# Ledger of designs, part 68: VH-VL binders against o27280

Target 1, 266 residues: o27280
Amino acid sequence: MDSMNVPEVLEIKRIVEESESVKTFIFSWDFRREVRPGQFVMVWDFRDEKPMSVSLIDPVRSEIGISIRRVGEFTDRVHGLSEGDLLGIRGPYGRGFELMGRDILLVGGGIGMAPLAALADEATARGMRVDALVAARTADELLFLDRLEAAGVNISTCTDDGSCGFKGFAHERLLTLEENHDMAAVCGPEPMMFQVMRILDERDVPAQLSLERYMKCAVGICGQCCLDDTGFRVCAEGPVFWSQELSRVREFGRYRRDPAGRRVPW

## First folded at step 21 (VH-VL)

Design Ah1
Fold by ESMFold2, look of step 22:
Structure Ah1 (fold): chain C 266 residues (1-266), chain A 118 residues (1-118), chain B 112 residues (1-112)
Amino acid sequence: as target 1 above (266 residues)
Amino acid sequence: EVQLLESGGGLVQPGGSLRLSCAASGFTFRSYSMSWVRQAPGKGLEWVSAISGRGGKTYYADSVKGRFTISRDNSKNTLYLQMNSLRAEDTAVYYCARHDWYGSFDIWGQGTMVTVSS
Amino acid sequence: QSVLTQPPSVSGAPGQRVTISCTGSSSNIGAGWDVHWYQQLPGTAPKLLIYENTHRPSGVPDRFSGSKSGTSASLAITGLQAEDEADYYCQSHDSSLSGSKVFGGGTKLTVL
């Protein structure tokens, strides 16, 4: 097990309201514990523990940010907290994104933009050209647009209801955009990621996709985060996988697993 | 300063050939698809040909397919248009244009004149 | 006969509003392809005026605006000024033509 398996209790330094349903919780962080875009932490509210992606990596201010969407009892309780309140953080865990070349495409759906916002900051700091397709159900759910624009990212938006940008799904919008990228990074609802991956594979664009599975240990011992066909553990070999690795996985984009491990449709 | 500079235009007889060049500067050339766009005297804009940033995909208007060849040399930051079997109808100013991600032409050269006349 | 149809000319007095239409089909604008607009002053190369249907590049005044609906797009110019006298072109992409770029026929704007 990793020496980081005991949660460190940290004070919430600042809370940013990203949308009606998404808040970013900012903590002081000692960057001798390295953090890479695409890695995750386990957030403990002293009752339950859930994996959350790191959305802000700021060594200058010695801060990390963790963006959390309110979707259930755990996240409701965390959203009820204030600056100065405590949370347990263990990690970081998992394989982060690898940057290559000079031209990167980001495709994010909903809260999936969180790790991609961190990656965009790193890519722009390296002088890469960054194009981001930001997807959501509605305009109010589009995340990090101002931050991405300020970083010099070229943005296109799409919404299911057409309230902002292209009306439709991310993979439909992608077909109407130019193709000049060395790599792509994708994170969002798994059905979206599957459709986007197929297009990127046809275009011969190396793609990395960030997955989420049910987790208990976060270090790969319990096996509850495994993908059916490969034995890959999302918490240890992922959460970021290359599209070639995922192309061998029959469950990807077709079904998910509930907390008991049962196969359920997306 | 982002710039595109065309050259290679001139007077040519029908059936002849010309090779246009477009020198790019001030940006990472290989990151962008490029087009040739022409405009006959007193007429509108007509897209001619495009090439992807890495050069692996090329596209041609039906009016020039089989006669024109677009290419690029990313080590020299140069776009080319080889024009063969020229016709009077090919007489135009030829512009070099850069694509952005959205598919617009965000940077244009000043153009080079091609005249096809006996 | 261009793939995208524009009126050959429009005119307006200084201070007025004018619009320029761009009519396409289900294989271009109607398939979700963006519309871009270019201004060409006499004797000069075209210049990008509007991209991605509605966005202005830096340096383009906000009195220029674009819109798109169904298979058509429109460029609006408010507060018309003498320097706006130019040719205007819409441009999109047509899936039926092997993914080729397409221009409208152009519209000459005359400031009266």
Scores: ipSAE 0.762, ipTM 0.893, lowest interface PAE 0.9, mean pLDDT 89
Fold by OpenDDE, look of step 21:
Structure Ah1 (fold): chain C 266 residues (1-266), chain A 118 residues (1-118), chain B 112 residues (1-112)
Amino acid sequence: as target 1 above (266 residues)
Amino acid sequence: EVQLLESGGGLVQPGGSLRLSCAASGFTFRSYSMSWVRQAPGKGLEWVSAISGRGGKTYYADSVKGRFTISRDNSKNTLYLQMNSLRAEDTAVYYCARHDWYGSFDIWGQGTMVTVSS
Amino acid sequence: QSVLTQPPSVSGAPGQRVTISCTGSSSNIGAGWDVHWYQQLPGTAPKLLIYENTHRPSGVPDRFSGSKSGTSASLAITGLQAEDEADYYCQSHDSSLSGSKVFGGGTKLTVL
C-alpha cells in the first residue's frame, strides 16, 4: 500500500524476546516501499495506534522488525500477541538517519537502541567502523548486544546501577572513551541525549539525534508533535534532527508536551 | 594482518636528536589514535606521547614535554616521534601502539632501541 | 614511582590461583577510567590481556580475569601454567596529568 493514511494489516511473522520489557515483532515487508533507519511506523492494534521505531531492516529476508517496550495499555495488549496474530502498520514516516564518513558513534539508551540497531546494520554493511555505547538502567535492560556484536560493532555498556559495564550515565561514559568518529547518532531519554549532544558539539563531531514526542497523525497535520519556537514537527521534519537544528529548540532536554498539549518536565 | 613496525632507533649522544617512525598496515590508520610507549632496560612501561586519529590533538608525558614531538602522516600510514635534546634517561625500547575505542593498547610493534650515551 | 601501584612480584605453583593488584587514586581508576592489563613475556613486546576492566581479547584464555572496584583493580589467573611466567602491567588514564595514559610499575610472576 502506498497510501499515507491506510494501515496495512500484517501478520506477525516472528517475535523476538529482547528483554523482560521489550519484544521485537517481525513482519514481511514489500521493499518497494523504502524504509530507512530512524524512520517510524504507526502500529495499530485495531483499538489504538502508536508510533514505533523500525529496529530491523532486512531486504534479503524481506522483513522489518519493530521493537516495542511494554509501558502502557496499548503496548501491554501488543505484548500479549502471538506469532500469526495481526497488526495494522502504516508508514514509514519521518526523516531517518544519514550516514557519512568511515567511523560512526552510536549512543543509545533503553529502547532508543531500536533505531540505532537498524542503523548499525546499514553502517556495517557499508564497511563503516561502528562503535556503540549502549546504556540502560540495569543490565537486564541492555538491548541488542548480541546482535551488535555479531555485526562486528564495538560495544561499550553503561548502567545506572553498575550491574553491567560503566556505572553511571551515557554522557559520563562517553567522556572516558576515544574520540575518533566522523559522525554520531543518538537516541534515548531526552536528558541523556541533551548531555551527549553537548559533549559531541564540544568535540566537533556532527551528531544526529532522534526525538520522541506524542504523535497522533504522523503526517504533519495535527501539530501535536510540534516543537516550541521552531515549529518543527517531529513526525515530518524529524524524528531525526541534526544537533544544529536542536540547538534552536528551547524545549529540548527540558520539557515535552503531553497529549493535552501541556508542558511536562522530564 | 594488523601490524606496527618501528624504525629509526640507534645510538646518539646526549643533546642529540633522533626521529622514530612506525609503519602501520592491515587497518584504517586514520581511524585510530596512536601512542609511543617506552621501556628502559630492566624497567617498566612508560607512556610517552599520543596523537588522535586525525592528528588534531597531541599529548605528552611531563618527562618529554618541550623535547619530543609526535606526528603522523595518514597518507603514508606512518607515525613519527621527533626526539630532541635527548638525555641518558631517554634510553629505552620505544614501542608504537594503537588505541582501541576503550583507550587500551590493542596492537603493539616490536619496538626500536634508542641508546643515549657519551 | 608509577601512578598505579602493583606488587613487584608474585609467585605460584602450577594449577594455583594468583592475583595481581593495581592500586590507583581518585584521579584515575577512581574517576571512572577503565583499567587494562598487559602481559609481557621475556624479550617480547607487551600484549593486551584484559581491556575495559573485565573483557578478554580474542585468544586470551578464560583463566585470566579482571575486576575493578573503587580505586583499585585486580588481575586473577587460575590454573597457573608455566607459560604464564611473565611481567604484567595495569594501565589506565589520569585526568590530573593532562589526559595522560598511565601504567603500573609492573609485576613479575614466577611459576614455581
Scores: ipSAE 0.914, ipTM 0.952, lowest interface PAE 0.5, mean pLDDT 95

Design Ah11
Fold by ESMFold2, look of step 22:
Structure Ah11 (fold): chain C 266 residues (1-266), chain A 118 residues (1-118), chain B 112 residues (1-112)
Amino acid sequence: as target 1 above (266 residues)
Amino acid sequence: EVQLLESGGGLVQPGGSLRLSCAASGFTFRSYSMSWVRQAPGKGLEWVSAISGRGGKTYYADSVKGRFTISRDNSKNTLYLQMNSLRAEDTAVYYCARHDWYGSFDYWGQGTMVTVSS
Amino acid sequence: QSVLTQPPSVSGAPGQRVTISCTGSSSNIDAGWDVHWYQQLPGTAPKLLIYENTHRPSGVPDRFSGSKSGTSASLAITGLQAEDEADYYCQSHDSSLSGSKVFGGGTKLTVL
């Protein structure tokens, strides 16, 4: 528990290029610090610290993988690192996904597929049937397809530009797929998650959705990750929420907040 | 490995009833929607009815609505079609078919013949 | 009358290319529903040949291919062989028929 609050400096063991803009950084990991799919870590580059998704959980090889999309100064610096370089890791934090039943639907957009890839590994190891709808803007941003295929996951793809699979949004594709699932796990752009949640609610499929909000402490003290109407802290009560919990949150799908706390349209 | 075996066909008079069964094996039955699809002698395929994996949703072609009832017993891995008020135009081979996630019929049984004739 | 329209027959010589069309509407193919294809050899049950518009199940030769555009879909067979002589059906879903699965009328392929 005490190591969750202080970054441990770890060596980058291996780097996997998932796409031109996404890399997975693999570290040796002491699994006395248990990690669940859907939990996150804070990655420290000795100048700044950001929350990142755990995409690989491998107790057999004592490894975790953390997938990072290049989107700004921090992630540009991290993408410039090589095997053998150092990063600070604190965590894991948050509530992960909970598996139930025998049939699971995964819906992931962009980097949101990272925690779902980890969940897919656990679900298939339990003998569950896993169907994954993988969404991106373009074909070259579809993540983890080979890994999901190798695990025996049934895959459908959609791209905004139609370059691979269904042309359109994930929620549009979902309406044209079969409905035989005990649960769903959803992670990606919040507008996508909102639309997908509405369809899953209509189908009476229990859904868990992973949210991102601005974080500083990651342990629920500073209040920077709070949701407007409920007081839920994404870093403590989430980042994974049941759709029932999110139905009480007015801001979900309607707006986001910038680092200064200002409401900004999606 | 996946096996579907229809039974219960036969000769019946107009207005009569039959119950078809389809025994499933080699897969987790409750995870898949199932359909009945029929084919009249010398004719094409006609979708008849479907049922969701857990049995909560049922669908019928207009030609059979109100006369046929699809059901399943997931403890016995068996799909059923209760056919009432049979007509000559119901004469066909009836296939049991499994849905995949994409909505295709990825596995079919051998079919069972239903003949409605006086 | 079939919701999906196929030509009743198509023929070709061994080694040639043939194409079988499947024409639907805005309530099925053009609404984003996939097209699947089945081969039915004489006296046998149908067999899945193409799913999700373009994908081949394991064991289906790559000389069979599918495509979809607008309200129509197409099955192409190259390197035509005598054993390809069969009936071919397209299948989709139609929103206007209360979520019904729908088949095309079927196409008899004759290898000459």
Scores: ipSAE 0.748, ipTM 0.883, lowest interface PAE 0.9, mean pLDDT 89
Fold by OpenDDE, look of step 21:
Structure Ah11 (fold): chain C 266 residues (1-266), chain A 118 residues (1-118), chain B 112 residues (1-112)
Amino acid sequence: as target 1 above (266 residues)
Amino acid sequence: EVQLLESGGGLVQPGGSLRLSCAASGFTFRSYSMSWVRQAPGKGLEWVSAISGRGGKTYYADSVKGRFTISRDNSKNTLYLQMNSLRAEDTAVYYCARHDWYGSFDYWGQGTMVTVSS
Amino acid sequence: QSVLTQPPSVSGAPGQRVTISCTGSSSNIDAGWDVHWYQQLPGTAPKLLIYENTHRPSGVPDRFSGSKSGTSASLAITGLQAEDEADYYCQSHDSSLSGSKVFGGGTKLTVL
């Protein structure tokens, strides 16, 4: 189905506080417009517009959820909103995750768990076994644990400071866990995803990874989210890529481009 | 309900062979790694061998390498342990155990006794 | 002789707190591998008691707790009951033994 290119003004139905810095905004959604885990929407606060991942897809309640981390001026404004306030939403856009097999591994870091939480819901609804490695800098930044547990997902946590679960990074924790998965979905800091992808490749586990880049148009026109060498547009050919696709992307895990087009390290 | 049932144990002469089986039910067998763990009379637990869910990877304790072979038939939901060149020190109750994602053994069979004696 | 070292025996009176230690090395516990604990009642197969260092499976009372620090792990039992008399084993993974699972020597807990 075609995505809308004009923002629809929607009322915030409810707000879920996921952590100190992350809120999930719930909206009524017309599911005649299909949305898949891994896709994103453009959120418009009538001043600025930013891409955000869909973290909740509930056809029964006719709702979607968008999880937003407070990281700058735009998100500060959004976090100041209340239930009943309005936001502009256009989309969904991009390529979402594909589910295959019976056993799925999710590896997420920080706000990267947002699209994976939605994927977990779909996977469990299909009767798949879902293992989720949830990573964060600290315990209070771990997201969606109760939600995942309620869905029957097996959870392993790791934190940089060791405040919860494994002390260390996601790729280090992954090396200490059993290897019985048909596919993996990964989303988080790009350095994390890069290391995780390497391990999954060595284990011959097909993997999909969701990239984050500066997006302006979301419709593949402006080129701001183009990946070097390949010409892949994160908003059009992604944000979800197979590991084989990313293996062709030289910049992956190494650098990104800022709004001015300059190379900046991770 | 998850169930594991070992069979094939018995009395065997030193140098002899024996094949153990573990029948699994109540879960998707191929999704889990499986191990054999043994316990000599009055002694502690000793890990023997492990096999991945798809059967592509196998692991052995040094004490049984070259003599024991672990395998599985996922179509029959059955784990096997072929034991050759058996020794007196192999005398033990042999348990099959399921691996959870964390590497612990979350389910155990009741065990089958193997006695190696002349 | 076990890769993981446990005291051979511990004892306590009903209602007391007892602790069972599990000492490993840089190739297992301190290498980042999780420690798991099992309870084995007399004449029965082992039962998972603690997994992933601190987590209790469904049905395990909260008076059982696990911890891990450095090269060692510990199982604590509060409010000791007669039914807790059993053998307890810690288990981990050792990177120096070709991906082998390893057990402690086991600890016999006697309730006085």
Scores: ipSAE 0.914, ipTM 0.952, lowest interface PAE 0.5, mean pLDDT 95

Design Ah19
Fold by OpenDDE, look of step 21:
Structure Ah19 (fold): chain C 266 residues (1-266), chain A 118 residues (1-118), chain B 112 residues (1-112)
Amino acid sequence: as target 1 above (266 residues)
Amino acid sequence: EVQLLESGGGLVQPGGSLRLSCAASGFTFRSYSMSWVRQAPGKGLEWVSAISGRGGKTYYADSVKGRFTISRDNSKNTLYLQMNSLRAEDTAVYYCARHDWYGSFDYWGQGTMVTVSS
Amino acid sequence: QSVLTQPPSVSGAPGQRVTISCTGSSSNIGAGWDVHWYQQLPGTAPKLLIYENTHRPSGVPDRFSGSKSGTSASLAITGLQAEDEADYYCQSHDSSLSSSKVFGGGTKLTVL
């Protein structure tokens, strides 16, 4: 199905407090417009527009969820909204995750768990075995644990400060876990994803990774999200990429471009 | 329900050979690594060998390396341990155990007794 | 002689709290490998009691708890009951021994 290019004004049905800094906003959705885990939507608060991952896809309730982390002026305004308030939603856009095999590994960091939570729901519904490594800086930043557990997902946690689970980074924790997976899906801070991808490549586990870049148009026209050398547009050819594709992207895990097009380190 | 059933144990002379089997049921066998763990009479647990779910990787304790071979047939849901050049110190109950994602042994068989004696 | 060191035996009266230690090194527990605990009742196969340092499988009472710090781990049993009399083993992984799974020597728990 083709994505919508005009924002639909939707009412917030309910708000789920995921953590101190993350809320999930639930909307009614017409599933004649298909949406896949890993795709994103443009959220419009009638002043500004930002790309956000879909974290919940519920065809039974005819709902989608968008998880938003409070990180700036736009998200501050959105976090101030209440149930019944309105937002503009445009999309979905981009390439989502592809499921294959019987056993899937999810590796997520912080808000990166948002698209992976949606993927976990689909995978478990298909009868796949799902293992999820959930990483965060601190225990209070770990997302979707109860939701994943309820879905039958095996969970391992790691935190930078050791406040919950393994003390350390996701790639360090991954080295201490069993390796029986047909594919992996990864989303989080790019340095984390870079290290995780290396390990998965060494283990010959096919991996898909979701990138975060500055996106303005979401339709592959403006070029703001274009990756160096390859010409990949994160909004069109991504945001989900196979590890083989990212191996061709020089900037991956090393730097990104800001809204002005300048190289900024991670 | 997950079930593991060991077989093939018995009495064997030093220097002899024996092949153990573990029949698995109640789960997707290929999705899990498997181990053999043994326990000498009145002694503690000793890890012997492990094999990955797809069978591509195998691991051995130093005490059995070069003498024992772990393998699996995923089409038959069966784990094997070929034991050659058996010694008296190999006398033990041998358990097959399933690895969970965390590296623990979440399910065990009831074990099969191997006795190496002249 | 085991890679992981446990006390050979511990004892307690019903209702008491007992603790079983598991001491490793920088190549196993100290290297970031998880510690798991098993209960072995007399004449039976081992049963997983604690996994990933602190987690209880379904069916394991909450009076069993695990902890890990540095190069050591500990199993605590509160409200000790007669049926808790068993052998207890800690287990981890050691990267210095060709990526081997390793067990403690085991601890015999006697309920007085």
Scores: ipSAE 0.903, ipTM 0.945, lowest interface PAE 0.5, mean pLDDT 95
Fold by ESMFold2, look of step 21:
Structure Ah19 (fold): chain C 266 residues (1-266), chain A 118 residues (1-118), chain B 112 residues (1-112)
Amino acid sequence: as target 1 above (266 residues)
Amino acid sequence: EVQLLESGGGLVQPGGSLRLSCAASGFTFRSYSMSWVRQAPGKGLEWVSAISGRGGKTYYADSVKGRFTISRDNSKNTLYLQMNSLRAEDTAVYYCARHDWYGSFDYWGQGTMVTVSS
Amino acid sequence: QSVLTQPPSVSGAPGQRVTISCTGSSSNIGAGWDVHWYQQLPGTAPKLLIYENTHRPSGVPDRFSGSKSGTSASLAITGLQAEDEADYYCQSHDSSLSSSKVFGGGTKLTVL
């Protein structure tokens, strides 16, 4: 390539503490760089760079929000930052969610609810009926509930330990809910997404699922984000895929990859 | 304002037939499953039948299976219940009810009375 | 076939607290299905009072609350008022009944 995208250094305008382990970092954003729900950005802390989902897209306030779960050294350092501190952002990248019909189901697990919160805002602004199944291990990890309620989204919660809402897995809760949707958008732990996809396929509901894979270039040239069976590059052809595209992928739901690309169990 | 208005009730002899209608307004009809729920005089509520929003799935209580047929016309925003082989025990007020996502009945009509007598 | 079991009647004086039970089984409440509650005033259609076990629709006073545990659910009414005199029904879904909706038998609440 003759040139590469470089991060733009932006000041953290606000920090919202979503949970003990999740913060949303809000930046001023020039929306001449358009952003769609389901696209991602690369966040640079001047040492490392990691892909993160956009959770807030607000052209009226000229703001973008990026939700980050504390899971390792990079995210620990970012969580230690304050308003006024700097981060590099490049993007957006990837294929976002497409809306169709009038009735949409969102199924989000943990931090996977972040891009779905952005999608919920767009869907409700279009006048769609939005039903959201929000899943987590515990009540303390349920994300964006107040924001979704304020947007007019119908919410059901489930937690592995039963501390809030339905006790059990998202796909088990889905079986006890009504089926009248034109499409679904799903994001969360890959085993959850696999089980939810199976139910939606049986119900003949078109579904889009957002995957995470290790990324390096974010523009589709390095190949580090490829899926085993199709050669799809998550950063270029995804991260959002239709369920039919994923039905051909044997690794989906069965194992994951570390940053070096090695198979590891879920 | 969500509104459900039943019609078509009346007096009918045992073995007879009757068709109930429920006119819906104030919401996107095809987005919601609908039910018929009945209440015999002095008795409790009994779920009778349900139909999915797009009409592809139908469900019936054992007490009416084979005799009643639920249907809907989404172009007319109307739910129907065709009742055949009526029996005295089918005498009841019949309510049209809308399902929410959670499976509750969030809106009800005022009901139409069906009397099966001879 | 199994139905949801409610007491036929309960009573209380104004200002008191009453509870109405709804007892199911492993094929309905115990299988994870939600419990919903309806109030039916004399001569009127039922009205949704509680959905998804514990949630109140807009306009339902805070003195009405629901809970669910194991195979049973409960409706509590505090600060009992004369206008609360009505029939109350629980409703859920039962997998053994060909995956169909099911109501409890109803409870007549009398305000003394």
Scores: ipSAE 0.767, ipTM 0.892, lowest interface PAE 0.8, mean pLDDT 89

